# Designs tried in a protein design chat: VHH binders against CTO1 family protein C17G9.12c. Part 6

Target 1, 274 residues: CTO1 family protein C17G9.12c, of Schizosaccharomyces pombe (q9uue0)
Amino acid sequence: MLYIVDFDETITTYDTIHLLAEAVNKPEEWSVISDKYWQEYLAWREALPHSTTLTSYLPLLGGSRYLEEASIKRIEKSQYFSGLSEGALDNIVQLITLRAGFVEFINALVPDLRVSKTIFHVLSVNWSARVIEQTLLHHTDLTADLLCVHANDFDFDTSTNTTNGRILARNASSLLMNSTDKVREFRRIVQTDAVSSPLNVVYIGDSPTDFGCLQISPISILMRSNQKYYDILSRFEDVQLVDISEFPVQKAVPGKKIIYTCSDWCAIQKAFLA

## First folded at step 1 (VHH)

Design n08 (framework vhh_7n9e_1)
Fold by ESMFold2-Fast, scan of step 1:
Structure n08 (fold): chain B 274 residues (1-274), chain A 121 residues (1-121)
Amino acid sequence: as target 1 above (274 residues)
Amino acid sequence: DVQLVESGGGLVQAGGSLRLSCAASGFTFSSYDMYWGRQAPGKGREWVSGISRSGGSTAYASSVKGRFTISRDNAKNTLYLQMNNLKPEDTALYYCAKVTHYSGEFLYDYWGQGTQVTVSS
């Protein structure tokens, strides 16, 4: 099995990107940055045309990339994350809580990961691959040699052991900002692993940045972190939402993509490992 | 099971003040950034003010900066908006929402039913 999994609110109980901003402890500066992004984002969202299918909705979501790019450029220009240490990131790891059943699920996979019978990748728009890696190492039986994290990361200065404030792609061809970027990396991961092992592919995510991957993955799981995202998907004519307890569905409705739903990793473990 | 219940709206004269409250339940309130938005009659939604999960960071739309103050009480699972020097253009349905994602699509995902604020000239 090849698992490709979102991090924030899929593996974690809460979004962790905001914890990065709080770790800098400059709330006035962050308010200026976040205020501009929120105003631009709300204006873009309100202008979105109505869409009756996931297929037609995905190109519209891709249109937000200029907003994400502008936001990251403002953050870099402000030097907001400049001087952030590895110790400050470790403090963030201690604040992170994981969804029920995740640790048990991963620990059960470790023997198969060590012999490459199963492969596990994290694919995230998060700005710190380091925080993702440290979270996994701290909470699970995963060792560094088994980590496959595709995300963004801060550019660390070797001489000071702190960030220079830049945000760079890590284990990805370019910055991961939206659903279109995640689809690009999903395809790259699948192509690479398909050459070495023809495994069934499972994508697990919770939000619109995951919608493209949920559409194209052979097996797709929506972690129900947010009722609005469930509601959006449920209204698409080309989507069928099915509780994971019914996995696998033998007779799909023609023209509809089955996306399984769950609220925790206990349900995933029962479907795939029990 | 997420529920947000706004209250404190009403009719007020220009130059007056109102304090809005949002009672949150069904989720861990202290783990989410929150915001206040508004929708004027015949207009789209407008972001008004946001506050970090700890209450240490706040942000305001230019139209309300200096007049409105956002705050929260995590022990009571309640979000507040203190509105001073109200103007007729502040007339709108005010709603609270939880912020679940900073850098992705659909940043704001749960809305209350709102509380109506009407400012007479």
Scores: ipSAE 0.012, ipTM 0.334, lowest interface PAE 8.9, mean pLDDT 85

Design n09 (framework vhh_7n9e_1)
Fold by ESMFold2-Fast, scan of step 1:
Structure n09 (fold): chain B 274 residues (1-274), chain A 123 residues (1-123)
Amino acid sequence: as target 1 above (274 residues)
Amino acid sequence: DVQLVESGGGLVQAGGSLRLSCAASGFTFRSYAMYWGRQAPGKGREWVSGITGSGGSTAYASSVKGRFTISRDNAKNTLYLQMNNLKPEDTALYYCARELDYGGYSEPTFDYWGQGTQVTVSS
């Protein structure tokens, strides 16, 4: 089995980008950055044409890349994260809570990961691959040699071991900002691992940045972090949402992509490991 | 221990006004963006308005822009929606929601929803 999994709100109970900003402890400066992004995002969302299919919606999601890029450039120009240490980022791990069943699911997989019978990748638009890696190492039986994290990361100055405020791609061909970027990296992972091994591919995610991967993955699981995202997918004529307890569905409706749904990792473990 | 309690709904004539309130507790109110949504009979939930934690930025759905005003009082942990020039199509259950700070690549998410307050606009 090849697992490719989103991090924020799929593995974690809440988005962790907020915690990255809090680690700097300059809430007035952060409010200017987040206010500008939120205003731009909501204006973009409101102007988005109505789509009746996931297929027609996905190109529109790609249009968000310009505003995501503008937000990152504003953060870099402001030097908001400049001077943040590795230790400060590691302290954020203490504030991260994981979804029910995740630790048990991963720990059950470790023996098969060690012999390459199963492969597990994290694919995230998050700005700190370090926080993702430290979270996995702190909470699970995963060791560094088993970590396959594709995300963005802060650019660390080698002399001081603090960030210079820049955000760079890590284990990815370019910055991961939206659904289109995640699809590109999903295809790279599958090409590398599936060509080398006859594994089934499972994508697990929770939000619009995951929608492209959910459409193209052989097996797709929506973690129900937000009712809004379920509602968006449920309105698409080319999508069929099915509770994971019914996995595998024997007969799909012609022209519809099956996306399985769950609220925690206990349901995933029951469907795939029991 | 997050609690969101809406109030201020009721029956009003077309062209009238109502002010909704949402009392928040169990979290640091100033740190979170807040949102008003609504659900009309026979329709799905739709967003109405949002406001950042500082109150520095606001956004509105096109259907309510110019008629509704969102605001917050961080000292009182209270969110408000001033609704003017109400139309029969504004009839819905109105609810407030807490949104996490996003600051980048993730779509804003709503992690807690209130129980709602009913607004009915007669023609």
Scores: ipSAE 0.012, ipTM 0.349, lowest interface PAE 8.2, mean pLDDT 85

Design n10 (framework vhh_7n9e_1)
Fold by ESMFold2-Fast, scan of step 1:
Structure n10 (fold): chain B 274 residues (1-274), chain A 120 residues (1-120)
Amino acid sequence: as target 1 above (274 residues)
Amino acid sequence: DVQLVESGGGLVQAGGSLRLSCAASGFTFSHYAMYWGRQAPGKGREWVSGISYSGSNTAYASSVKGRFTISRDNAKNTLYLQMNNLKPEDTALYYCATGRPYLWKSSDYWGQGTQVTVSS
């Protein structure tokens, strides 16, 4: 099995990007930055035209890229994250809570990961690959040699071990910001790791940044972090939402993508590791 | 875990006033910016107002600026929207949301909201 999994609100109970901002401890400056992005994002979101299929909706989601780019450029120009230490980021790990069953699921996979019978990747638009890696190392039986994290990362000054404020692509050729970027990286991972068994790929995510990967993965799981995202997918004519308790569904409807749904990792473990 | 409960809506005549409340639980309210949004029948969703975690910064949509006032009581974990000089075009379902830009997905359109109807 090849697992490719979103981090924020899929593995974690809440989004962790705001914890990165809080680690800097300049809340008034962050409020200005975040309010500007939120205002622009909401305006873009409200202007989205109606779509009857996931296939037609995905190109519309790609239209947000300029907003994400502008936000990151504002953050970099402000030097907001400049001087942030590795220790400050490690303190964030202590504030992160994981979804029920995740630790048990990963720990059950470790023996198969060690012999490459199963592969586990994290694919995230998060700005700190370090925080993701440290979260996995501190909470699970994963060791550094088993970590496969695809996310953005801060540009650390190697002499001081503090950030210069820039956000860089880590594994991908460009920053991971939206659904289109995640699809590009998903395809790269599958091409390298699943060449002998492409049908044994599972994507797990929770939000619109995951919708492209959920559409193209052989097996797709929606973590129900937000009822609104479930509702959006349920309205698409080319999508069939099925509770993970019914996995695997043998009766595929032509033209419809089956996306399994669950609220925690206990359900995933039962379906795949029973 | 996180819960937002809106209240205070109702039927009011044009020129009237209403005060909406949003009771928050399940998170550290004082650490998050809060927002009011609305959705009128047959229209898209509209951002109405936002307030920073401390209450020191507020912002308003041009359509409500000067008529609406957003405020918060961090000791009571409660967000408020004072609506004055209401117009028929203010008729909508009003909802509160919490978070930063990258938490927006978790706080979009929680609960049933509270219905505000302004008669002419």
Scores: ipSAE 0.000, ipTM 0.233, lowest interface PAE 13.5, mean pLDDT 84

Design y01 (framework vhh_7yz9_2)
Fold by ESMFold2-Fast, scan of step 1:
Structure y01 (fold): chain B 274 residues (1-274), chain A 119 residues (1-119)
Amino acid sequence: as target 1 above (274 residues)
Amino acid sequence: QWQLVESGGGLVQAGGSLRLSCTASGFTFSSYAMGWYRQTAGNEREWVAFITSGGSTTYADSVKGRFTISRDNAKNTVYLQMNSLKPEDTAVYYCARKYSGWYRGLDYWGQGTPVTVSS
């Protein structure tokens, strides 16, 4: 089995990007940056036309890329994250709470990961691959040699061990900002791993940045972090949402992509490990 | 279930004032940025004001100097104080919760509260 998994609100109970901003402890400055992004994002979101299919919706989601690029550029120009230490980022790990069953699921996979019978990748638009890696290392039986994290990361100055405020791609061909970027990286991962060991591929995610991967993965699981995202997918005529307790569905309805749904990792473990 | 309940709308004369309230339940209110949107007949929904978890505020240009957003975390309530109302402020006003993440959308939980400003 090849698992490719979103981090924020799929593995974690809450989004962790705000914790990165809080670690800097300049809330007035962050408010200017975040409020400008949200103002622009909400205007873009409200202007989106109604779509009857996931297939037609995905290109519309890609239309936000200029907003994502502008936001990252503003963050870098302000040097908001400049001077953050590795230790300050590691302290964030203690504030992160994980979804029920995740630790047990990963720990059960470790023996199979060590012999390459199963492969586990994290694919995230998060800005700190370090926080993702430290979270996995501190909470699970994963060791550094088993970590496969594809995300963005801060550019560390090796002499001071602090960030210089830039955000760089980590284990990805370019910055991961939206659903289109995640699809590109998903395909790269599948091509690399599948060529040596053909495995069933499972994508697990929770939000619109995951929708492209959920559409193309052989097995797709929506973690129900937010009712709104479930409702969006349920409206699409080319999507069939099925509780993971019914996995595997024997026959798909013609023209519909099956996306399994769950609220925690206990249900995933029951479906795939027993 | 997470819920937002708007109140305080009504009919008011131009130059008058109204205070809108939005009471939240089912989530840790103090951790989220809150906002107000409005929609007029035949027009797209537009944002009006936001307040961060830390209390910083941002306003649409059309309402700056006239509207004030505030919050009371002990009461799980966000307010919109509307002063010097104009006929063009006539709209249905919606309370919204910002998601914690950058690519997450905004939840609109209620039917809104209508505001009519007569000339």
Scores: ipSAE 0.005, ipTM 0.247, lowest interface PAE 9.8, mean pLDDT 84

Design y02 (framework vhh_7yz9_2)
Fold by ESMFold2-Fast, scan of step 1:
Structure y02 (fold): chain B 274 residues (1-274), chain A 120 residues (1-120)
Amino acid sequence: as target 1 above (274 residues)
Amino acid sequence: QWQLVESGGGLVQAGGSLRLSCTASGSIFSINAMGWYRQTAGNEREWVAFISSGGSTTYADSVKGRFTISRDNAKNTVYLQMNSLKPEDTAVYYCAAEYWDSGDYFPDYWGQGTPVTVSS
């Protein structure tokens, strides 16, 4: 089985990107950065046309990349994250809580991961691959040699162990900002690691940055972090949402992509490992 | 982690004022936007006012000039000052927070709601 999994609100209970801004603790500077992004994002969101299919919606989501790129450039220009230490990021790990069943699920996979019988990748638009890696190492039986994290990361000066404020791609060909970027990396991972049937590829995510991967993955699971995202997908004529307790569905509706839904990792473990 | 607790609701006469408070269990300066929705029985929640981390505000047309939203990052609190209250402002008021979600739809987090009743 090849698992490719989102981090924020899929593995974690809450979004963790905001904790990065809190680690720096410069509220007045952050308010300028986030205010500009919020205004641009709301204008973009308000202008989105209605889509009746996930297929037609995905190109519209791609339009957000300009906003995300402009935001990252503003963050870098401001030097907001410059001087942030590894220790400050490690403090964030202590604030992160994981969804029910995740630790048990991963720990059950470790023996198969060690012999490459199962492969587990994290694919995230988060700005700190380090926080993702340290979270997994702290909470699970995963060791550094088993970590396959594809995300963004801060540019660390190895002599001081502090950031220069830049955000770089980590284990990805370019910065991971939206659904289109995640699809590109998903395809690269599958091409590299797919030694088995396409039916053995599972994508797990919770939000619009995951929608492209949920559409193309042979097996797709929506973690129900927010009712709003379930509602968006439920409106699409080419999507069929099915509770994971019914996996695998025997009768697929022609023309519809089945996306399984769950609220925690206990349900995933029962469907796939029991 | 994130928990929103509302206070300040109650009964008030038409023309009166109330101040609602929403206190977060953690720091709010990194939350992109916080604000207030309201709901009457049988109807969907409607947006009232939002404030960005930088203090930019937006208001529903029905409350412009009467309601003021403000933010105190040191107290992790967002306020809604409601003046010149009308009977049609009677509703359960919910505090909401929108986090940074990489340019897609922001996650919504809701408080439990606080009732406001405006008598005629």
Scores: ipSAE 0.258, ipTM 0.634, lowest interface PAE 4.3, mean pLDDT 86

Design y03 (framework vhh_7yz9_2)
Fold by ESMFold2-Fast, scan of step 1:
Structure y03 (fold): chain B 274 residues (1-274), chain A 120 residues (1-120)
Amino acid sequence: as target 1 above (274 residues)
Amino acid sequence: QWQLVESGGGLVQAGGSLRLSCTASGRTFSDYAMGWYRQTAGNEREWVAFIYSGGSTTYADSVKGRFTISRDNAKNTVYLQMNSLKPEDTAVYYCATPRLGSYYHEYDYWGQGTPVTVSS
């Protein structure tokens, strides 16, 4: 099996990007940055045309990339994250809670990961690959040699072990900001790992940044973090949402992409690990 | 599953006060920054006040000194105390988590809104 998995609200109980901003401890400055992004995003969101299919919706989601780029560039210009240490980021790990069953699922996979019978990738728009890596290392039996994290990361000065405030792609071809970016990276991972293996590919995610990968993955799982995201997918004519307890569906409805749904990793383990 | 429910709006005379409440259900409220926004007919939603998870607050210039945002994490509730109300404060008030707290989500956690009308 080849697993490609979102981090925030899929592996974690709650979004962790705000914890990065809190680690800097300049809430007044952060609110200015956050409000500017919010104003731009709200205007973009309200201008979106309606879509009846996931296929037609995905290009519209890609249209947000210029807003994401502008926000990251403002963060870099402000130097908000400049001077943040590796130790400060590692301290965030203690504040992160994981979704039920995730630790048990990963720990059960580790023997197969060591012999490359199963491959596990994290694919995230998060700004700290380091926080993702440290979270996995401290909470699970994963070792550094088994980590495959594709995300963004801060630009660290190796002499001081602090950031210069820049945000760079980590183990990805470009910055990961939206669904279109995640699809590009998903295809790269599959081409690299699946070409030499008969492994089935599973994508697991929870939100619109995952929708493109959920559409194209052979097996797709929606982690039900938010009822609104379920509702959005349920309205699309080309999507069929099926509880993971019915995996695998014996007869597909023509023209519809099956996306399995679950609320935790215990259900995934039951469906895939017997 | 996280839902926001606003209450406390109504009709008030200029110079009066109202206290708005927003109660969250389903998620750990204390982990998130919370904000109040308002919208008048035909206009975009504008930010009013923001409270960070650590307790720090910020306010739009139009409401500084008149409005106070606070939170009660034990009750999963954020409040907006509105004093010295002006007719220009007339709007539907919305509770929300700021975009960067849910940075890549397609939709914010918005409540249904609570209307405030300030008569002259």
Scores: ipSAE 0.014, ipTM 0.329, lowest interface PAE 6.7, mean pLDDT 84

Design y04 (framework vhh_7yz9_2)
Fold by ESMFold2-Fast, scan of step 1:
Structure y04 (fold): chain B 274 residues (1-274), chain A 122 residues (1-122)
Amino acid sequence: as target 1 above (274 residues)
Amino acid sequence: QWQLVESGGGLVQAGGSLRLSCTASGFTVSSNYMGWYRQTAGNEREWVAFIYSGGSTTYADSVKGRFTISRDNAKNTVYLQMNSLKPEDTAVYYCARDFTGYEGLSWYFDLWGQGTPVTVSS
């Protein structure tokens, strides 16, 4: 089995970006940065046309990339993350809580990961691949040689072990900012790993940045972190949401993409590892 | 530091009204996307209402016409006016600086209040 999995609110119970901002300890400055991004995002969103299908919605989500680029450039220009140490990032790892069943699920996979019978990738728009990696190492039986994390990361000065404030792609062809970027990396991962192994591909995610991958993956699982994301997907004519307890659906509704839903990793383990 | 504190919950009879308040500190509500969510035991949080930085509002179908979200910029407070309450409205209500709830993008962060319980008697 080839698992490609979102991090924030899929593996974790809460988004971890706020922990990155808080590690800098400049809340007034962060408020200015985040507020400006949010104003631009809302204006963009208000201008979006109505979509009746996930297929028509995905290109519209891709259209946000210029806003996301502008926001990252403002963050870099402000030097908000400049001087942040690896130690400060490591300190936030203990504040991260994981969804029920994740540790048990991944630990059960480790023997199969060791012999490449199963492959596990994390694909995230998060800015710290380091925090993702340290979280997995701290909480699970995964070792560094089994980590496959595709995300963004801070640009660290190796002599000081602090960031220069720049955000760079890590194990990705370019910065991961939206659904379109995640689809690009999903395809690259599948081409690399599926060609080498006849594994079934499973994508697990929770939010609009995952919607493109959820549409194209052979097996797609929506982690129900937020009822509104479920509601958005349920309105699309070309989507059928099915509780994972019904996996596998023997006969798909013609014209609809089946996306399985669950609230934790215990349900995934029962569906795939029981 | 950013903080949201909810108040105004309690017990109310079906058909009655209740006003929830959410006071923000560390940031201004007028320049942010603010929302109300509710959650019943064993169920996921359900979005209820949002107010945009420009003052526009949107509502879940289940509450449209009965609930009104508003803000007082001078008090840095967001309100949820709940009218014609039904037993089905019984839940813990959460205030959020919530940009994840609609079309989540990678660098946002949730800020949630502690929640305020609302019980509507049948």
Scores: ipSAE 0.012, ipTM 0.312, lowest interface PAE 8.8, mean pLDDT 85

Design y05 (framework vhh_7yz9_2)
Fold by ESMFold2-Fast, scan of step 1:
Structure y05 (fold): chain B 274 residues (1-274), chain A 120 residues (1-120)
Amino acid sequence: as target 1 above (274 residues)
Amino acid sequence: QWQLVESGGGLVQAGGSLRLSCTASGFTFSSYWMGWYRQTAGNEREWVAFITSGGRTTYADSVKGRFTISRDNAKNTVYLQMNSLKPEDTAVYYCAKLSPYTTGHPFDYWGQGTPVTVSS
């Protein structure tokens, strides 16, 4: 089995990008940065054409890349994250809470990971691959040799071991900012992973940055972190949402992509490991 | 776990006023942008108002000048004061927690919302 999994609000109970900003402890500066991003995001969102299918919605989500890139460039120019240490990031790890059943799921998977019978990848638009890796190492039986994290990461100065404020791609061909970027990396992971088969690839995510991967994965699971995202997917004519307790569905409705739904990892473990 | 508890909805006549409240728990309230969304039967949820962690406000054109969003960080509560209500304001109103910065999933909200019905 090949698992490719979102991090924020899929593995974690809440978004952790905000914790990165809090670690800098400059809320007035962060307010300026976030205010500009939200003004641009809302304008973009209001201008989006109506879509009746996930297939037609996905190219529209790709259109967000220009504003995501502009926002990252503004963050770098302001040097907001400059001087942030590894110790400060380790403090963030202590604040991260994981979804019910995740630790048990991963720990049950570790023996198969060690013999490459199963592979587990994290694919995230998060800005700190380090925080993701340290979170997994701290909370689970995963060891460094089993970590496959594809995300963005801060550019650390080798001499000071603090960030220079730049955000770089980590184990990805370019910065991961939206659904289109995640699809690109999903395809790369699947194509290069020797143990994957068309029926043995599982994507797990919770939000619009995951929608492209949910559309193309052989097995797709929506973690129900936010009712709005469930509602958006439920309105698409080419999507069929099915509770994970019904996995595997024997007869698909023609023309519809089955996306299984769950609220925690206990349900995933029951469907796949019990 | 984080939670948002909404209250204050109800039935009101056109031209009337209502004050919606949303009490937050399980996160550092003062660090998050808060907002209100609304949804009518058969339609997508639309944003109504946002308030930043610093107290700056933004409103949808349909409610500008009539609604006021505010927050009380000591009480972990965000409010929506709704004045000059119109029948078209009839909707279920949802409180939202917005990360100060996210890519791709900008907001969270919980519960069934609070229904507002404006009669003519």
Scores: ipSAE 0.012, ipTM 0.384, lowest interface PAE 8.6, mean pLDDT 85

Design y06 (framework vhh_7yz9_2)
Fold by ESMFold2-Fast, scan of step 1:
Structure y06 (fold): chain B 274 residues (1-274), chain A 120 residues (1-120)
Amino acid sequence: as target 1 above (274 residues)
Amino acid sequence: QWQLVESGGGLVQAGGSLRLSCTASGFTFSRYDMGWYRQTAGNEREWVAFINSGGSTTYADSVKGRFTISRDNAKNTVYLQMNSLKPEDTAVYYCAVDYSRTFYGSEDYWGQGTPVTVSS
């Protein structure tokens, strides 16, 4: 099995990017940055045309790249994350809570990961691959040699162990900002893995940045972090949402992409490992 | 488990005022940005007001100067004070949790909504 999994709100119970901003402890400066982004995002969202299929919706989601890139450039220009230490990021790990069953699921996979019978990748638009890696190392039996994290990361000065404020791609071909970027990396991962087979690839995610990967993965699982995301997918004519307890579906509806749904990792473990 | 419960809606005459409340549970409220949205039958939900974790506020042009969003972190509550109400403000009002500025975290967690009807 090849697992490619989102981090925030799929592995974690809540978004962790907010914690990165808090680690800097400059809330007034952050408010200026975040308010500008939210105004731009809300204007973009309100202007989106109506889509009746996931296939037609995905290119529209890709249109957000310009404002995501502009936001990152503003953050870098402001030097907001400049001087942030590795220790400050490591402190965030203790504030992160994981979804029920994740630790048990990944620990059960470790023996097969060590002999390459199963491969597990994290694919995230998060700005700190370090926080993702430290979270996995702290909470699970994963060791550094088994970590396959594709995300963004801060540009650290190795002599001071502090960031220069820049955000760079980490184990990815370019910055990961939206659904289109995640699809590009999903395809790259599938192409390079020894277990790369149409029948053995599982994508797990929870939100619109995952929608492209959910559409193209042979097996797709929506972690129900937010009812709104379920509702968006349920309205698409080319999507069939099925509770993971019914996996695998014996008769698919022609022309529809099956996306399995669950609320925690206990359900995934039961479907795939039990 | 995350919960948002809206209250304070009702019937009011044009020019009147209402105060909506949204009480959150199941997450650390003070860490999250909060917003108010509204929806009329057959239309997409429309953003009304936003307050970040630090207390900075933004408003839709249609409500600016009339509505005020505020929060009380000790009570896990966000408020929307609505003054000089107009018939056009008639809608179901929803409270939402907004995340970071990355696209995947920027979609809303919704409450059940509270209806507001403004008579002419």
Scores: ipSAE 0.012, ipTM 0.314, lowest interface PAE 8.5, mean pLDDT 85

